VHH binders against UDP-N-acetylenolpyruvoylglucosamine reductase (murB). Designs and how they scored, part 15

Target 1, 297 residues: UDP-N-acetylenolpyruvoylglucosamine reductase (murB), of Aquifex aeolicus (o66805)
Amino acid sequence: MLFLKNVPLQNLTTIKIGGRVSFYAEPSDLKEISLCIDFSKSRDIPLFVLGNGSNTIFGDVRGLVVNLKNLKGFKVKEIKGKFFVEAFSGTPLKDLIRFSVKENVKSFYKLLGFPASVGGAVSMNAGAFGVEISDFLKEVYFVDWEGKLQKAKRDELNFSYRKSPFPKLGIVFKVVFEFERSKENILPKYEKIRRIRKEKQPINLPTSGSTFKNPEGNFAGKLLEKAGLKGFRLKNVGFSEKHANFLVNYGGGTFSEVVDLINIAKERVYENFGIVLEEEVKLIESSGSDGWKVLGA
Short names: E, the ipSAE of ESMFold2; O, the ipSAE of OpenDDE; V2, 0.75 times the mean of E and O plus 0.25 times the DockQ between their complexes.

## First folded at step 4 (VHH)

Design n30 (framework vhh_brivekimig_d4)
Fold by ESMFold2-Fast, scan of step 4:
Structure n30 (fold): chain B 297 residues (1-297), chain A 122 residues (1-122)
Amino acid sequence: as target 1 above (297 residues)
Amino acid sequence: EVQLVESGGGVVQPGGSLRLSCAASGFTFSKYGMSWVRQAPGKGPEWVSSISGSGGKTNYADSVKGRFTISRDNSKNTLYLQMNSLRPEDTALYYCARDQGYSYGLYYFDYSSQGTLVTVSS
């Protein structure tokens, strides 16, 4: 593991927009995660955890970005139709989706379409089609902000819609899921969800996924569409014509353009419906001496 | 201020060769170890090679060992990377980096904001 200085972040996110971070590291094990925590503490700089970069857009960042992509793999223990799956935080969620289809696992395939790592999905409590990733969690192993390995059972952790105790408690190292084998063939249901996601998501343009959380009793995409924002383009960024809640980069988009686009969307939705949209996407840039500036959760 | 300016990139066919150069200024070049770091499209940075201040010691990533050669000319404040037998997976932005020292049991680097693009395509 190397601590690299002045690293461009644009190619580390799915949106392909990003400034530079002061320091960057890709730990491969527990010891290196602890070294990252020590590094940030010794320099009195903030530390940001990056998974697949599917829900984060960066400006210029003063601090340390830790990318968990090297912590990959999972192992399975089967007990009479139940699977206990231990997965490292950097494992692509799609790998577990493929496992779920192969082993005819109930419900987990509904999380298809999140271009996230396991750790990233757990941190945002990713959810779709009536399930949340925390519904399948048994245990989380994490490195606390003192650099020590901790273990917490699901019931000891507070999850809610698009919220988890991470990264406040620490850096997710690995998780244990419990899956149930379905009594019926899930392949037709998986293919139906896959088709719906393909129709609903922009697959040919860089995106950061859902931009806004759904407000109580409503859908952000519907509100944005009614406000005339589906397919709306501001310079090199815009909202997808397939789904108004997906921000896309047409090429050469900037952090400033993203912030402006989000502000336009929030203003129009508020003026038309009296609803204040909350960002699901994380917007991160340096605020100078004030520390990190985090917009949208 | 440390300034590092990379050059020598370009488009080359698989099996071809390129030589990258890095012109250094703002510090006493011969007293610092130097490295090459690359970042492929959609991927994080990868350390490629390092050379000591005197040029007496070199190290290489396993992925490039036997194909790439790092060297330096301290009289010209210039670092080089000779890349032979190039493969499509070598396609990346290449950065030269100054060794910032040994911290927390690990080396860390200060590198140029520009980089030089190397594209290997058939």
Scores: ipSAE 0.000, ipTM 0.201, lowest interface PAE 18.6, mean pLDDT 83

Design n31 (framework vhh_brivekimig_d4)
Fold by ESMFold2-Fast, scan of step 4:
Structure n31 (fold): chain B 297 residues (1-297), chain A 121 residues (1-121)
Amino acid sequence: as target 1 above (297 residues)
Amino acid sequence: EVQLVESGGGVVQPGGSLRLSCAASGFTFSKYGMSWVRQAPGKGPEWVSSISGSGGKTNYADSVKGRFTISRDNSKNTLYLQMNSLRPEDTALYYCARDEWGSGSYTFDYSSQGTLVTVSS
């Protein structure tokens, strides 16, 4: 594994916008993950694990970005209709969802809306339709911040809504899931969720998902639409014509354009409705300090 | 502030029935799909049932299909779960949850303290 210098981040996120990071690495095994931790500690720079890239937009960043994409694949052991699935952290969640549909697995297909890796989904305890990825976890293997391999059983780990111990405990290496086969055909239910996603969201354009959280008793998308921002385009970025809360890149968009667009949206919604929108998307840029800085609009 | 308050839990014998309620406030109830989620002792959360904002579409987990019925009254901002033919494995804390699909979200947000259902004699 090589530590690459001054790497562009644009092609590593779903929005296809990004500046450059000081150092970048793609570990392929446990030894190389430990080397990444040692590298960041020895240089006193922050380490960012690129797990999903679907809710993050980067400017220029001083630090180390570790991309787990080389740690992918999964193994299956079937015992009387139960599947024990060992999956590496960089495995696309969609690969396990395809497996769950093919094998008629109960409930797991409900997570199909997340464009995440397995490790990313576990780290944020991804959930949809009342199921969370931790519901299916048997055990997690991770590299702690001292560079040592650890193993924890599900009941030894504290998960809650959109929270897991892994931003704090270390880098997820691989997980073991336990799945059960459904007694009914899940394909119609899967197709219904897939259809909802396709109809309501701009899945054919680079996007970072929901830009703003929904304020109490309202929808961010509705407020943006009433403020004239649905389909609004600023240079190479804009809000989708399908859903005003989805920021899209038409090609060649920049971090600066994203910041400007978000500021325009927040100001217009505030002027029209007296509501201050809060960002759900993460804007990451290094401004001259040694730590990661998240910019708010 | 978005609030969801569950009620109607209790102790019943196997084969018995219970009706759960969820009183919603702080948002336009009819614009959101709603769900019931349960957590049995020693287990993770399990999705039970969902209903669309209009009430026109319902869906059920395989474990409860044919026994449970989800419904809503948008004039009263209340979600219901009618549970029939209860089994010991239905013993759990039951939570209601708001579906953010109308905003383009894939996640159910908000769960409160829940209501306890115990199936035992």
Scores: ipSAE 0.000, ipTM 0.109, lowest interface PAE 20.2, mean pLDDT 81

Design n32 (framework vhh_brivekimig_d4)
Fold by ESMFold2-Fast, scan of step 4:
Structure n32 (fold): chain B 297 residues (1-297), chain A 120 residues (1-120)
Amino acid sequence: as target 1 above (297 residues)
Amino acid sequence: EVQLVESGGGVVQPGGSLRLSCAASGFTFSKYGMSWVRQAPGKGPEWVSSISGSGGKTNYADSVKGRFTISRDNSKNTLYLQMNSLRPEDTALYYCTREGLTGDYVFDYSSQGTLVTVSS
């Protein structure tokens, strides 16, 4: 494994915005993850975990970015009509969605449309159409901040709406899901959700997905639209014309423009409705001495 | 200051060959291991090959082993990458890097790079 210095981050995220990180690594196994933790501890710098970069926007980062893209693949065991799926953290969630459709698995296909890795989806407790990824979770294997492999059962971990105990407990290495085959053909329901997602996502522009969490009893996209922010553009970034909660990069967008746009949106929603929006997207920036910031889920 | 300047990139057809060069200055070249790293359009950096300070040991990524050869001329402070049997997937910006001073496998990824395009 290489520890690369002064690496540009823009092409490692779906939004295509990013500064440079002090150090960057792509571990391929458990030992290399532990080496990354040791590296960051020995230099007293923060460590940031990156899957496929679908919910993260970077400025300049003084620290170590660990990209889990080399930890891919999953194994399946079928026991008495149930599937136990062991998936590495960097596995694209879409690969498990395709498995779920092929094997007629109950409900998991409803998580279609998250351009996330398995580890990223677990860390944010990704949810849609009445299900959350933690509903299917049996076990999580993770490397703690002392570099030791740990195993926790789902029931030992506290998950809630868009929240998980990661990365506070450590770096997710692999997970075990438990799936149940549906008694009805799921293909028609899957195709309906697939069409809805395609129509509502800004397909031809870089995006980081949902910008804000839905507040209790409301929808962030609806609040942003009512505040006049659907299609609102600030320099090279804006909120999509298709869905007000999707931040897009029109080309040449910067981290500073993203922060300004998010602040405008939060202020306007608060002024109009008295609601404080919370970011779902992760905003990561740090500079020089004492100057790192991590925002959002 | 440490300075690394890559050159030798260009456009070639599949099966073609190119030789990349990296001119190093600002440090005692022979004391440091050197590496080539590449970044394809829309992808993160990928390590390609490494060579020890003396040139006595070389390593290659599986994707290029048997096709690429890394070498160095310590008298000229220059690193080379001979690329044979080029494939479309070799299309990338190629960067010259040096090992970290603390012996911790750190490479400086601050050079501008040289573009290699393999297309038919």
Scores: ipSAE 0.012, ipTM 0.388, lowest interface PAE 8.9, mean pLDDT 85

Design n7 (from n1 with E100S Y102T G105Y; framework vhh_brivekimig_d4)
Fold by ESMFold2-Fast, scan of step 4:
Structure n7 (fold): chain B 297 residues (1-297), chain A 119 residues (1-119)
Amino acid sequence: as target 1 above (297 residues)
Amino acid sequence: EVQLVESGGGVVQPGGSLRLSCAASGFTFSKYGMSWVRQAPGKGPEWVSSISGSGGKTNYADSVKGRFTISRDNSKNTLYLQMNSLRPEDTALYYCARDSGTSYYFDYSSQGTLVTVSS
């Protein structure tokens, strides 16, 4: 593992927008994750964990970005009709979706459409069509902020809508899922959800996924569309013609343009409906104060 | 304060040669193994070559064996990479790195020096 300086971040995110980070590392094992934590602490700089980069947009960042992409793979044990799947945090979620379809696994295919790593999906408690990733979770192995390997069972952890304990507890190393084989063929239901996702997502342009969380009793995309923001373009960024909650980069988009676009959207929705939208996408920038400034939480 | 400053990059045609240098300061250079690492546009870092603190042992990635030569001058605190028979796929930012001493992990890297191999 190597600690690189002044690394451009744009090609590490799906939206293809990013400034530079002070330090960058791609650990391949537990020892290297601990070294990243030690490096961050010894230099008194913040550390940000990056998986697939599908829900994060960077400006310039003073700190360390740790990319878990080298922690890939999963193994399976079948015990008494259940699958126990141990997956490294950097494993693409789509690999587990593919496994779920192949093995006729109940319900997990409903998380299709999250272009996330396993660790990223667990950290945000990814959910769709009535299920959350934490519903399938048995155990999480993580490196705490002292650099020690820890293990927590699902019932020891608090998950809620788009929230998990792991930003506070440490860096997710690997996860154990428990799956059940379905008594019915899931292929028709999987194909239905795949078609719904394909019709509602901008597949041809760089995007960071859902920009805003759904407010209680409503849908962010619906509110944005009613506010006239579906297909709205600001310079080189905009909200998709296909889905108003998906921010897209038409080419050459900047972090400043993204921030401006999000602020326009929040202001317009508030003016029209009295609703304050909360960001689901992570906006990360160093603002010149001591420490990180995470915009939109 | 550990500092590593790379130089010697540039634009060269296929089959050409370049010599990279890394000036080290802030530590006892002869006590540490040193490495060259590169990062091609849009790709992750790739280890290229390593040399022991004394210079007695060298290692190379299979992609550069026979074409690149790593060396060091401990009296000048300088690491070198002689690159011959350059190919378009050698195009990358090249970084000098100090071995951490706990394994082949590296504590620091610098700004890098750009090598572009094009016609």
Scores: ipSAE 0.000, ipTM 0.229, lowest interface PAE 15.5, mean pLDDT 85

Design n8 (from n1 with G101T Y102G G105L; framework vhh_brivekimig_d4)
Fold by ESMFold2-Fast, scan of step 4:
Structure n8 (fold): chain B 297 residues (1-297), chain A 119 residues (1-119)
Amino acid sequence: as target 1 above (297 residues)
Amino acid sequence: EVQLVESGGGVVQPGGSLRLSCAASGFTFSKYGMSWVRQAPGKGPEWVSSISGSGGKTNYADSVKGRFTISRDNSKNTLYLQMNSLRPEDTALYYCARDETGSYLFDYSSQGTLVTVSS
């Protein structure tokens, strides 16, 4: 494995916005993940985990970005009518969605449309249409911050809406899902959700997905739309005309423009409704020449 | 001020050839190993090739081994990448980078040069 210096992050995220990071690495196995942890500790710099880059926007970063893209693939065992699927953290979630449709698996297809890796989806406890990824989780294998492989069962881990223990506990290496076949043909329900996602999401523009979490008893997209922000453009960034909670890059967008746009949105929603929106997207930028700061989740 | 200026990119047909150059200034060029790193559209950076400060040692990524040749001219402070048998998958921005002696670290801060391989 090699470490790269002064790496541009723009093309590593789905939003296509990014500054440069001090160091960057793409580990291919457990040993190389441990080397990344050792590298960051020896240099006293923060380590950021990147999967598909679908929920993170970077400015300039003084630290190490670890991209898990080389940890891909999954294995399936069928035991007593249940599927146990062991998937590496860098595996695209869409690969497991395809498997779940092929095998008529109950409910998991409802997570379609997340442009995330398995590890990224688990770390944010991705959820849609009444299910969360943790509902299917049996075990997580992760590398702790001392570089040791650990295993935890689902019931040993605390998951809640858009929250998981994993940035704190370590780097997700692989997970084991437990799936059950549906007694009904899921294909019509899958096609319906696929059509809804295609119509509601800005699939033709670079985006970082949902910008804000839904506040209790409400929807961020609805609040943003009522505040006049659907289709609102600030320079080279804006909120999608298809869905107000999706921040898009029209080309040449910058981290500074994203921060300004998010602040405008938070201010208008607060002024109109008294609600403080919480970011779902992660905003990561160095603070001065030392360290880093993280805004959002 | 350290400067690395890449050039030589362009549009070429599959099977064609291009030679990239990197003009270095602001440091003692012969004391640093140099590398080529590329970034394809929508993908992360990929190390391509390295050469020692003296030019005595070279290394290549498996994807380019036998097709690309890295070289340098220390009298001109210039790094080269001769690219033969180009494939559509070689389409990328190409960057030159400084290596720290004996380490696996690569330092690049340049704007790159675009190589497009299309029919």
Scores: ipSAE 0.014, ipTM 0.416, lowest interface PAE 6.7, mean pLDDT 86

Design n9 (framework vhh_brivekimig_d4; at its last look DockQ between E and O 0.07; V2 from the best seeds 0.00; counts 0 for: pae E 15.6 > 2, placed apart)
Fold by ESMFold2-Fast, scan of step 4:
Structure n9 (fold): chain B 297 residues (1-297), chain A 120 residues (1-120)
Amino acid sequence: as target 1 above (297 residues)
Amino acid sequence: EVQLVESGGGVVQPGGSLRLSCAASGFTFSKYGMSWVRQAPGKGPEWVSSISGSGGKTNYADSVKGRFTISRDNSKNTLYLQMNSLRPEDTALYYCAREGPSGTYVFDYSSQGTLVTVSS
């Protein structure tokens, strides 16, 4: 494994916005993840865990960004119509969605709208159409802050809407899902959701996906649209004409423009509805004052 | 002050060739291994090739082996990457980097990079 210094982050995210990070690494196994933790600790710098970069926007980062892209693949065991799927954290979620469609798996296909890695989806407890990824989770293997491999069962972990214990407990290495085959053909329902997502996604522009979490009893996209923010543009960034909760880069967008846009949106929604929106997208920047810690990116 | 200045990037058709150069200053060039690292749109940085300080040992990523050639001229403090049989997937920002100290292989990725676009 190489530790790269002063790496541009722009092309590591789907939104194509990013400054530079002090150090960058792409571990391929448990030993290399432990080396990343030791590297960060010895330098007293934060460690940021990056998945697909589909929900992250970087400024300049003093720290170590760890990209889990080399930890890919999954294994399947079938026991009496149930599938037990062991997937590495860097595996694209779409690979498991494809498996779910092929094997007529109940409900998991509903998560097809998240352009995330397995680890990223678990860390944010990705959810759509009445299901959350943690509903399918049996256990998580993770490397703790001491560099040791740990295993935890789903019920030992606290998941809630868009929240998980990761990376606070450590770096997700792999997970085990339990899937059930559906008694009905899921293909028509999958095709319907796929069509809806394509209609609502800005397919021609770089994006970081959903910007805000849905507040209790409401939808962020609806609130943003009612506040006049659908299609709202600030310099080189804006909210998509197709979906108000999708932040897009028109070309040359900056981290500062993103922060300003998000603040405008939060202020308008609060003024109009009394609701404080919480970001789902991760805004990552760090200065020399940040010491050792493990954070999601 | 360590400085690395890349040049040679540009737009080329599939099957074409480009030669990248990296001018180094601020350190004893011949004492350090040098590398080319690239970052394609939507992907993380990928190590491409490395060369020892003396030039006696070279290594290549499987994706470029047989098509790219790394070389150096220690009298000019310059690193080169000859890229032949270019493919659309070689489109990336290319960086010159110096190996770092400290018991791990640390590359100083401090240059601005040079853009290579392979398009039909």
Scores: ipSAE 0.023, ipTM 0.358, lowest interface PAE 5.5, mean pLDDT 86
Fold by OpenDDE, look of step 5:
Structure n9 (fold): chain B 297 residues (1-297), chain A 120 residues (1-120)
Amino acid sequence: as target 1 above (297 residues)
Amino acid sequence: EVQLVESGGGVVQPGGSLRLSCAASGFTFSKYGMSWVRQAPGKGPEWVSSISGSGGKTNYADSVKGRFTISRDNSKNTLYLQMNSLRPEDTALYYCAREGPSGTYVFDYSSQGTLVTVSS
């Protein structure tokens, strides 16, 4: 197992912003995951599970970041027109998207906009265009915080809008999806979504996806736009000119800049509309001797 | 592929001594620093000692400083840990690891380590 000290985190996130972490590990199996858990416990430091880093921004952090990128791959069983796909948590979601499109799977293609791992997507209950990753889950295998492999059925797990029982329950190891083949050709719909994403989101720039959750009855992007934040920039970070709910790193962006922008956004939206925005992106930083401060879901 | 095979563990009384060995293969041994790490039952891994590629620099955890000595024979691709004045709290599985940049540890995941048990 690769185990590093004092690791810069900026290259491990899609927005390319990050401080340094005390410890970094890339476990390749269950045993090594357990070792990581034990390591964090023995030192009384927090453990953060990193997927593709598409929904996380780091400051300096004292603790252990566990990257599950070595746990990758999926297998498929087809039974009576249904696909059962077992995928490791480190599997890029795009790989499953490709599979789903190839096999004309119903609805799963709608998640093409998430550059996350399977585990990451599950942990954030990634969703778009009326679907959530949890809609397709049958089972989740996870390592609990005692270092033991556990299994739960989807109906035993509580998912909601951008909320997941993970990582509270433990570290997602692998999942089983249940897919249904569509009765119609999904390719036109897939292409449509792809086009919309391309037109409406800064897909070619370093970002962390949606910054804020959609408030009930509203869209965060629209509120931000109305509050004058579309294209608003603070030094090397700003809200996208294409989509006000996307933070963009224009080069050399810092965690501090991100935090400042988020606070400005929250304040303006509240002042203008009386709405309290909630972060969708996870902000991770040290809180002195008390460990990690985690903002967002 | 990095291969590391630990040996030399056993049962000793408090105050006793053991010498651990680590046979390395799959890389140019002399070019890398090496470390010993241990894991006690129910505890996480703990860094014990490090030695530079040439053997010229050594470091020790405070818990073992003055009692343990790390060394290496580059001609034999072997890392050693001389453990003196052993204590019950030294009881653990001991692993060797290759070092990388910035405090990197590379373990042979197939290795089971060598067990050191210190008991009366």
Scores: ipSAE 0.013, ipTM 0.237, lowest interface PAE 8.8, mean pLDDT 91
Fold by ESMFold2, look of step 5:
Structure n9 (fold): chain B 297 residues (1-297), chain A 120 residues (1-120)
Amino acid sequence: as target 1 above (297 residues)
Amino acid sequence: EVQLVESGGGVVQPGGSLRLSCAASGFTFSKYGMSWVRQAPGKGPEWVSSISGSGGKTNYADSVKGRFTISRDNSKNTLYLQMNSLRPEDTALYYCAREGPSGTYVFDYSSQGTLVTVSS
């Protein structure tokens, strides 16, 4: 494994906005993850976990970015009419969705269209159409912040809407899901959702997906539109004219512009509706000479 | 202070050649293995080649083997990468890197990077 210095992050995210990080590594196993933690501690720098970069926007980062992309693959065991799927953290979620559709698995197909890794999806408790990824979770293998492998069962972990105990507890290494084969053919329902997602997702501009979480009883995109923010542009970034809750990069967008745009949106929605929007995207920039720290702790 | 300063990047047509150099200072150059790493647009870093401190052992990624040659001149504290038969897929930002005390391919210092563009 390589610890690379002064690595540009722009091309490691879907929005194509990012500064440089002090150090960067792509671990492929438990030993290499532990080396990343040791490296962060020995240099007294924060460690940031990165999956597909589909929900993250970076400024300049003084620290270590750990990209889990090389931890890929899953294996399946069927016991008593249930599937137990052991997936590495960096496995694209779409690979598990494809498996679940092939084997007529109940409910899991509703999570199609998330451009996330398994670990990223677990770390945000990704959810859609009445299900969350934590609904299928049996156990998580993670490397704690002392560099030791730990195992936690689902009932030992607290998940809620778009909230997860990871990476606070450690770096997700491997996840075991429990799936149940459906009595009914799921293909028609899968195809209907796939069509809906495809119609919502094709944006011609780089983006990090939905900018804000949906508040209770409302939709962030509708609130943004009613506040006059659909298509609103601030220099090289803006909210999409097609999907108001999608912050897009028109080319040459900067982290500072993103932060300014998000703050404008929060203020307008609060002034118009009394609702405090909460970001779904993760905004990461150094806050100075801070000691060892993990984003989301 | 350890410094690595690279040069020799530029624009070249397919089939052409470039020679990158990396001037080292602030440490005993011959004591350390050195590597070249590249990062293509939209991709993560890719190891290219390495050379032992003495220069007696070299290794190459399969994608560049036979086309690229790593070398060093310990009397001039300089690392080189001769790149022949360049292809569009070799377009990347190229870094030289010093191997750290933790082992091979664990780097403790790297250069800023020099852009190599292979296009017609």
Scores: ipSAE 0.000, ipTM 0.227, lowest interface PAE 15.6, mean pLDDT 84
ESMFold2 (binder alone), look of step 5: mean pLDDT 81; pTM 0.806

